# VH-VL binders against f4iux6r469to655: the designs that were tried, part 18

Target 1, 187 residues: f4iux6r469to655
Amino acid sequence: RLLQRLPGCVSRDLIDQLTVEYCYLNSKTNRKKLVKALFNVPRTSLELLAYYSRMVATLASCMKDIPSMLVQMLEDEFNSLVHKKDQMNIETKIRNIRFIGELCKFKIVPAGLVFSCLKACLDEFTHHNIDVACNLLETCGRFLYRSPETTLRMTNMLDILMRLKNVKNLDPRQSTLVENAYYLCKP

## First folded at step 4 (VH-VL)

Design n10 (framework fv_mosunetuzumab)
Fold by ESMFold2-Fast, scan of step 4:
Structure n10 (fold): chain C 187 residues (1-187), chain A 119 residues (1-119), chain B 112 residues (1-112)
Amino acid sequence: as target 1 above (187 residues)
Amino acid sequence: EVQLVQSGAEVKKPGASVKVSCKASGYTFTGYYIHWVRQAPGQGLEWIGWINPNSGGTKYNEKFKGRATLTADTSTSTAYLELSSLRSEDTAVYYCARDYWGSEYFDYWGQGTLVTVSS
Amino acid sequence: DIVMTQSPDSLAVSLGERATINCKSSQSVLYSSNNKNYLAWYQQKPGQPPKLLIYWASTRESGVPDRFSGSGSGTDFTLTISSLQAEDVAVYYCQQYYSTPTFGQGTKVEIK
């Protein structure tokens, strides 16, 4: 019943209210149900990802298995999809990487996982991987660039991105995506 | 509780077609791919193809292209395998299975449907 | 297609003893960018569908007893049952998902 309200939580106040109510329904089974509901967010409902990430961050202090389960599911999904170029799963890939990026801004997803995802996309910088890398950078690239702990690695990744843009035969759409992502991180 | 429940056993003549159903429950049907895998008596497992119930998109093993048709009905959370031009070597248990994270390994399976093709 | 070959075709193991099943792929199923092996193991008991035991070569599926373990990388993989129980009598299959899914021919495990 509570989980049916998740898709309607399109404000900070609404998601915070639901989060408080959820704290009173804590059980192992309910935590697994919540994680599954959050993970199965519709591929087209990208606006919910920031709110869901906020909820996870709020719950993380008292229910450590919630962020752990969700991060593991997202990592497994990324690894499954990154190699599969013949599958038309662009919406799923974008939802996955955007959610990882939103969770990174709350420090739920460690920066190391984000850099691993980015490296995998840059290693085979073609097709969906270009869109996935750019979506990740648009979501959390500036956050990582501004952080002293990750600035140097972020700078190196951005340099690789621009080198790949210049050496690959990217179409105008892809070239524009890369430029927009780069300058959003590092104006 | 995730369940995949398949239709009952079928006996067909060579040259006929068979349509097997797989009804899903306990999860969001459009969030997962459904694969079909068959197993001839005393033999191993052979992958047939998958369907994405959300889009209707499909992928087939080359061996089954032109004979297998995968469909899904989102209103009833049911996937279907239709196999045409049946021959005796199509005698097998046919399983539906859920795709875990699009990686093409299978966390939940239907109970299987025995299809017997005999003259 | 990647061909999966298991060995042995069948083995008999005494209760409480270790069972070892091997699986070889005709091509590497290791993806270099993420260092993951796209390999799964299934258990199939008579009259039942296969049940997922292990994925990513060594990750145990939820609810699977810890006596089951997977190891290996690239082209050579092993499923180990550390202390065989009566309920472990089954046929075991390896499967690659690096490309179009293919299965090994199966290994029958019986009590000696």
Scores: ipSAE 0.227, ipTM 0.735, lowest interface PAE 4.8, mean pLDDT 88

Design n11 (framework fv_mosunetuzumab)
Fold by ESMFold2-Fast, scan of step 4:
Structure n11 (fold): chain C 187 residues (1-187), chain A 119 residues (1-119), chain B 112 residues (1-112)
Amino acid sequence: as target 1 above (187 residues)
Amino acid sequence: EVQLVQSGAEVKKPGASVKVSCKASGYTFTGYYIHWVRQAPGQGLEWIGWINPNSGYTKYNEKFKGRATLTADTSTSTAYLELSSLRSEDTAVYYCARDWYGSEYFDYWGQGTLVTVSS
Amino acid sequence: DIVMTQSPDSLAVSLGERATINCKSSQSVLYSSNNKNYLAWYQQKPGQPPKLLIYWASTRESGVPDRFSGSGSGTDFTLTISSLQAEDVAVYYCQQYYSTPTFGQGTKVEIK
């Protein structure tokens, strides 16, 4: 019942209210149901990802299995999809990577996983992976660039991204995406 | 201590294939790419390709096309180069080398494996 | 492919003297947006693998003596050994990583 309200939580107040109410329904079964509901966020509802990540972060201190299950599902989804190139998969890939990025800003997803995702995209710098990398950088790249523990690795990743842009024969759309992502992280 | 340890020297006949191993230790194997670079006797260095052990993705130098196959086994932290349809000009020392995040410059190298192709 | 050309092919230098090795790329390896030159230098001694000395044209790898320095930009690069020591006898290679990695042919440094 509570989970039907999840897609309507489009403010910090609404998600925080739902999070508090959820605490009264805490059981192993309900935690699995919540994780599945969060994971299956609609592919077009990217605006919800920050709020869902906030909920996960709030629950993480008391319900460690929620962040663990969600992060594992997102990592498995990334690895399964990174080779797929049809249009149906691009929306799922973007939702996946933006959720990973939002969770990284709450320190739920470790920086190492984010860098692994970036490396996979840069390894096969194709149409979909360019979009995925740029979405990840737009979501958490500036956060990682500003953090002392990740600044050096982030700087190196951004340098490789710009090298790939320059040496690959990118169309104007792709070139613009890379430029925008780069300067959003490092203006 | 970062270490890349390669398999021993190989002698092959023309037309055969060879498989060279590179066992990594002292770091998180899936955090770094492994490149392969060869050096013919008295000659310079020639890049063959790389593998990302985390994803299994590979990139090859066009000159090696379908003849080179790069693989990695994360359970043993070991990367492999298989080179098929060997010719005498494939006689070289083959090096594995580590690359952080796909930078394509190499901070640690294996000791090298001499592959000799002769009749 | 970007072709890397080193000069000279071999160099004999007295102990304590300066050694200068040049490397030219057929295409610029400078990306103007980040002002980085995608160029590395390696040292290779007989029977050993190459050892990274310098990356980004002028950044010394950790543990590399300060007598080694890299300079240059775009297509013209230099590796300098300010005071040659006996242990520096080796072949030196430049490498670009702007595109598919390619190496120079090497410069052999020997003591006079």
Scores: ipSAE 0.007, ipTM 0.491, lowest interface PAE 12.6, mean pLDDT 87

Design n12 (framework fv_mosunetuzumab)
Fold by ESMFold2-Fast, scan of step 4:
Structure n12 (fold): chain C 187 residues (1-187), chain A 119 residues (1-119), chain B 112 residues (1-112)
Amino acid sequence: as target 1 above (187 residues)
Amino acid sequence: EVQLVQSGAEVKKPGASVKVSCKASGYTFTGYYIHWVRQAPGQGLEWIGWINPNSGGTKYNEKFKGRATLTADTSTSTAYLELSSLRSEDTAVYYCARDYYGSGWFDYWGQGTLVTVSS
Amino acid sequence: DIVMTQSPDSLAVSLGERATINCKSSQSVLYSSNNKNYLAWYQQKPGQPPKLLIYWASTRESGVPDRFSGSGSGTDFTLTISSLQAEDVAVYYCQQYDSTPTFGQGTKVEIK
């Protein structure tokens, strides 16, 4: 019943309490079940991603297989989706990239993976990839910009993004998305 | 037996504040969330927010953010809803309801408190 | 927010006959990881608070008569009263708990 309460964990207190309770029920089988439950969050439940990421971060030091399995599943999913143009896939792409971004803020997802995702989107600057890149930047862009190890690379990526916006002559909606994401990272 | 007993009916002027109580008995108060739901006369149910008595943590429906305040006193097993800047549209029966650690369904409800806002 | 829409708004059924109430969610409330639908049904009799009838779309709450049953999955749900009794005159509400709780507008069940 513990995993059935997971979608209701919409506060730090709720997710922390569930995380504590999970520790008493920990087993190899339960860790795999937890990872699957976290990964299969509905694409419409974006508000849960920060809490799920907090849970993973809390468990990371004691249960290294949890973050490893989840990160691998998310990376595999990103690589399968980044080239697809199906309208239904946009919501799944947004859920995927925001989860990656939330986990990056806890240092569960390495910055290198985030930059790889950004590069893939900038290399194929389509409508869906613009939305994906902007969601990623809104989620963890400022975190990466503020970090000494990543600020230079982040600055370069943001400069590329703005240049592409101007060169590609985006429609007003797309242009606004890019500007909002840029200035959220570099206020 | 599990009971949630609410305070009595209130009549308030527009602009005033009201504070409704919900006293729990028959179970471990800190083991359950308390949600607040209102119902205007002849209308449906509208969720206001929840409080976790164990931590004091709260969540609000955006519509009520800034006007509603949820609190709980674990020593008396009592939850409170305070609603400020009352309008005539706030006339409703206000219910508290129990939720097992965020399960999301409400197995026990208080009897309701009628709050009337009139000039 | 997930919007819950019930149909019909009101229903008149003869004593002993079947009553069927529908509920649609604007987004799926089926969680694939546990294969559960995050949907509950409540009964509200005149002058009383709501009473839980069903959770997980089809699990009957303890003490609720067998004539009440829930079915459906994803976005489409049904509450069935197999043989309407006089005491079943009430307004019935569906509620999702996949995210922030939201309720349907209610279906009033009356005796014909």
Scores: ipSAE 0.000, ipTM 0.427, lowest interface PAE 22.3, mean pLDDT 86

Design n13 (framework fv_mosunetuzumab)
Fold by ESMFold2-Fast, scan of step 4:
Structure n13 (fold): chain C 187 residues (1-187), chain A 119 residues (1-119), chain B 112 residues (1-112)
Amino acid sequence: as target 1 above (187 residues)
Amino acid sequence: EVQLVQSGAEVKKPGASVKVSCKASGYTFTGYYIHWVRQAPGQGLEWIGWINPNSGGTYYNEKFKGRATLTADTSTSTAYLELSSLRSEDTAVYYCARDYYGSEWFDYWGQGTLVTVSS
Amino acid sequence: DIVMTQSPDSLAVSLGERATINCKSSQSVLYSSNNKNYLAWYQQKPGQPPKLLIYWASTRESGVPDRFSGSGSGTDFTLTISSLQAEDVAVYYCQQYDSTPTFGQGTKVEIK
């Protein structure tokens, strides 16, 4: 039962071995089951996100529907959650954004989607959106800042972030989160 | 295979309470919100509220506050709607529906439970 | 609450012909930051629960036939069935999820 081993894949060797074995299960139904299993990672198992992203990246060259389905599910989830003012869902929002960030580092999630997510959080820079933006930047901000094709846009977003920190009425925790995220990206 | 299976039809007198169940299978129950929506005979859909099985958190349509109670039992993957002080206007098919990770569009629905309130 | 209004209340269409259902929201359901319309469409056949057809105003749910399409933005939305089949006889509902979910009153599609 290959999918039952996913939560135990806490090393590159373990996830790579499972990925190789999965390549022999060449059916559309099995691919949908895998995407569902990856998407349903528990909110408390954030350490699995990098390994799951590595698996998706490895499979992307031969099973293009896997990354496509997962990215669409994550984008839909982000868009639903970012607009909800009355829902308490910070753990789900953090799991969502960190998965998007990890997939971005493997070139599975396009940089444009990451910037759209960041812009949405900066446009409504309060409550959970501050934590979500900072988690995204901690996950893939340095990667985007160091990449020639995204450096300019990343620089502009970081400038907006720092301006918002100085203009908005942030508590000390939020102010520290923003400073830490900024200097992680732009030492 | 994702399924939401609801309890059977109920006939109640005015002033009574009814409790409808919705048993989930084929997915991680705590990963999805469960919404309740009703439909009076020959009429449209009316949203009642949602429960997050992971936290036990709930939201209700103002029309149903004080009369509806949403609960969930994670050990049995079952959500419940209890509606009290029943009136004839509460006669409807009651549906549970799965929220796709907070999306509030509903990809899977239960088969519905007919609740008839009559004297 | 955002009020959803559908038109017409009922529609009779011949087999193979185009059916068009309109939905209007009392407030915009377009979120400017992501340019997404928080609008879904459902099909309900007699004795069955509603079935999701479309979300994000125009994204077709997996397994839904190509003849179903959604369009529109902001406050005005349309569900189109390009070539009506016998199995498409149903009531169709629009739903917004920009705020607390609300549904339109439904449009009944019948064979002429």
Scores: ipSAE 0.006, ipTM 0.608, lowest interface PAE 8.8, mean pLDDT 88

Design n14 (framework fv_mosunetuzumab)
Fold by ESMFold2-Fast, scan of step 4:
Structure n14 (fold): chain C 187 residues (1-187), chain A 119 residues (1-119), chain B 112 residues (1-112)
Amino acid sequence: as target 1 above (187 residues)
Amino acid sequence: EVQLVQSGAEVKKPGASVKVSCKASGYTFTGYYIHWVRQAPGQGLEWIGWINPDSGGTKYNEKFKGRATLTADTSTSTAYLELSSLRSEDTAVYYCARDYYGSEWFDYWGQGTLVTVSS
Amino acid sequence: DIVMTQSPDSLAVSLGERATINCKSSQSVLYSSNNKNYLAWYQQKPGQPPKLLIYWASTRESGVPDRFSGSGSGTDFTLTISSLQAEDVAVYYCQQYYSTPTFGQGTKVEIK
């Protein structure tokens, strides 16, 4: 029953309360159930991703298998979908990449995975991968740009993104999307 | 416990249509794509298509476009495959299978539904 | 479509011995940007649906015994059963998910 409350946790206080209550139910089976519930967040409930990431970050200090399982599932999902060009997969790709970005801001997802995701999208610069890359940059690009450890790599990735935009002659929507993402990261 | 339970065997005449169901339980139905794969007697596996129960979106193998229709009912956690204009070559065991939102590797499968097309 | 070809079609191995099944794809299923091979292996016992054994060419599905291992990259892949047991008698299928899913024709593993 506790996991049925997850979709209603639309504030810092509500997710923190649920996180505390979850700690009283800790078992290997319950940790797997929690990870699956978090991973299966609806494609339309993007507002929950920051709260779910906060919950994972809070639990990470005591339950290392929770972040490990979730990150592995998200990485597997990203890798499965990155070269798929189906229109029907775009909402899933956006949910996936935004969750990865939110978890990156809590240092649950390592920066290396984020850069691998960006590189994959830039290497195969399709309409969907442009949306995915821009959503990732909007979510955690500024965080990575401002971090001394990742500033240089982010600058390089942003330069590649802008060059691809100019070379590929994108439609106005996608051109604007790329410009907005770039300037959100690098004012 | 994750389960996919399919409807029973069907015998059809050439030219008829068949509708196979796949009832999911033990997980969030809208969190996973449902694929359909068939296996002719003594043959290998052939992918038909997928449905995303969350959106109702579908993708079909070109070989089955125009004959296969995939639907899902989220209120009953049930996916359906309807195959029309049946030929003897459509005789096969039809499986539903789950993937992680379009990963296209399948972690759980239904038990299979034998569809026999004969005159 | 990517065509998957398995060899041999059938294999007889003594209990406790190593079984090796090969799978070739007509084009590479390695995505260079993430260095992942989009290949899975399934086990199908008589009268049962296929069961996932391995994905990403070498990652074992939870609950699969460690005697099962996958290897290879690009176009050439191998499923190895290090010490064949009676319950391993089955047909094994490789599957690519790099593009539209396609399966190998299967390899039947029997005990000598």
Scores: ipSAE 0.272, ipTM 0.757, lowest interface PAE 4.6, mean pLDDT 89

Design n15 (framework fv_mosunetuzumab)
Fold by ESMFold2-Fast, scan of step 4:
Structure n15 (fold): chain C 187 residues (1-187), chain A 119 residues (1-119), chain B 112 residues (1-112)
Amino acid sequence: as target 1 above (187 residues)
Amino acid sequence: EVQLVQSGAEVKKPGASVKVSCKASGYTFTGYYIHWVRQAPGQGLEWIGWINPNSGGTKYNEKFKGRATLTADTSTSTAYLELSSLRSEDTAVYYCARDYYGSDWFDYWGQGTLVTVSS
Amino acid sequence: DIVMTQSPDSLAVSLGERATINCKSSQSVLYSRNNKNYLAWYQQKPGQPPKLLIYWASTRESGVPDRFSGSGSGTDFTLTISSLQAEDVAVYYCQQYYSTPTFGQGTKVEIK
């Protein structure tokens, strides 16, 4: 019953209310059910990712299993899909990487995992990996650029991205996507 | 409780077509790919293809291209495998299986549907 | 396609003893950029569908007993059952997912 309300939590107030109610449910089984519900967010409902990440961050202090299980599932999903070139995987890849990015802004996903994901995309600079990298940067790139502990690493990654754009003969869509991501992070 | 429930056994003549169903329950049907895998009597497992119920997108093993058709009905949470131009070599148990991460490994399987092709 | 070859085709092991099953791929299923081996193991009992035991060559699926372990990298992989129990009698299959999925021919595990 409580988990049926998750897809309707389209505001900070709604997700916070649900989170408070969930804090009174303290069993390993219920925590696993919540993590599965959060992970199975519809691939087209990207607007829910920020709210789900907020809920995870709020619960992290009381229920350490929740962030740990969710991050592991997202990392496993990324690693499963990173070398696959099929068009049908793109929606899953975008949902995955944006969720990782949202969780990074709450410090639930460590910056090292984000940089590993970004590096994997830059090492194989294909059409799909360009979309994945740019979605990641759009989601958390500015946060990482502005954080003192990650500014230098982020600057280096952005410079690599721009050099790859200039060296590779990208079509206008890809070129614009990369430029927009870069300047969103480093205006 | 996650379940994949398949249609019953079929007996077909060579040259006929068969359509096997796989009804999903206990999870969000559009959140997971469905793969089809067959197993001939006393033999190993052979991958046929996958369908993404959310997009309708499909991928087929080259061996089955032109003969296999994968479809899904999201209103009934049911996936289908149709195999045409049946031969005796197509006699097998046909399984549907769920792909959790889009990963091409399978966490839940249907009970299997025996398709027998004989004259 | 990547060809998966298991050995032995069958083995008989006494209750409580170690069972070892090998799986060899015709080419590497290790992806160097993420350092992951795209290999899974399944258990199939008579009249039942296969059940996932291990993925990423060594990660045990939730609910799978700790007596099951996977090891290996690249082209050579092993499934180990440290202390065989009666319920472990089954056929075991390795599967690669580095490219189009392919399975080994299976290894039948029986009680001696």
Scores: ipSAE 0.042, ipTM 0.669, lowest interface PAE 7.3, mean pLDDT 88

Design n16 (framework fv_mosunetuzumab)
Fold by ESMFold2-Fast, scan of step 4:
Structure n16 (fold): chain C 187 residues (1-187), chain A 119 residues (1-119), chain B 112 residues (1-112)
Amino acid sequence: as target 1 above (187 residues)
Amino acid sequence: EVQLVQSGAEVKKPGASVKVSCKASGYTFTGYYIHWVRQAPGQGLEWIGWINPNSGGTKYNEKFKGRATLTADTSTSTAYLELSSLRSEDTAVYYCARDYYGDEWFDYWGQGTLVTVSS
Amino acid sequence: DIVMTQSPDSLAVSLGERATINCKSSQSVLYSSNNKNYLAWYQQKPGQPPKLLIYWASTRESGVPDRFSGSGSGTDFTLTISSLQAEDVAVYYCQQYYSTPTFGQGTKVEIK
């Protein structure tokens, strides 16, 4: 019932209201149902990812299994998809990586996982991986670049990104995508 | 100039293992993946797998999973294919080939190594 | 896996005449986001490794003669040799790299 309202939570007030209401229904079974509902966000509903991440962050202090289960599912999904070139997977890959990035800004996803995902894309910098890497950087790159504990690794990753852009024969769309992502991190 | 130089021909008995080497020169070894492709006599080309020398990461064709092991030694710029539990149907020329970061089309190939499995 | 099927299996063409080799994939190898076809063509002479001729379905590799051209999109591809030379006698393979790499069975080109 309550979970059916998730796709309609398109403001901080709405997601916070739902989060408070969810606290009254707290059980292990309901936490698993919530995680499944959050994970199954439609690939076309990217606007919901920040709100879902806010909900997870709010619940994290009291219900550690919610962020743990969601992060594991997202990591498993990333690893299953990063090598697939099928067109039908691009929206799923973008949804996956942007969710990881949004959760990173709330410190739910550790920076190490983000760097692992980024490196996997840079190691195979072709096809969807270019779009995935750039979406990840657009979502949380500036956050990681401005953080003292991640600035050095972020700088190294951005240097690799620009080196690959210069060496690879990227089409104009891909080149523009890389430049936009880079300068969003390092304005 | 870019070169991939493979080890010499091998003759093995069924059940044995073989290890083929591919020595790269003329480019930055860690900048390219190395793939392995085989060709049985009079037959077409069959992809075995790839290794990323920079990370040690590998990907295998399901047909060869559990029998093929891909490794690389960056200090000698050499990639290796080890194939275990050899059968007569593994008789083929084995090629190494490079691709640029997973593009999976192959601009340079080794000369090939003939592996003969006979009872 | 994507299955690659070439036709004909063998082709005999007179010197100076056009040779046409076809390649069909079991599913599209066109990536709509970049509008590229993930298809390559190789030439293999007896006792030699395959040599890259064409990638992205129609881009000639450096050093490959202008008489070689690739065309097609999606599932149907063609390699054309506009004026067959003696050194072009070889087996030609198409390869997709849209998913896990797979090759066609090869087309043998001989002189008539």
Scores: ipSAE 0.007, ipTM 0.478, lowest interface PAE 12.2, mean pLDDT 87

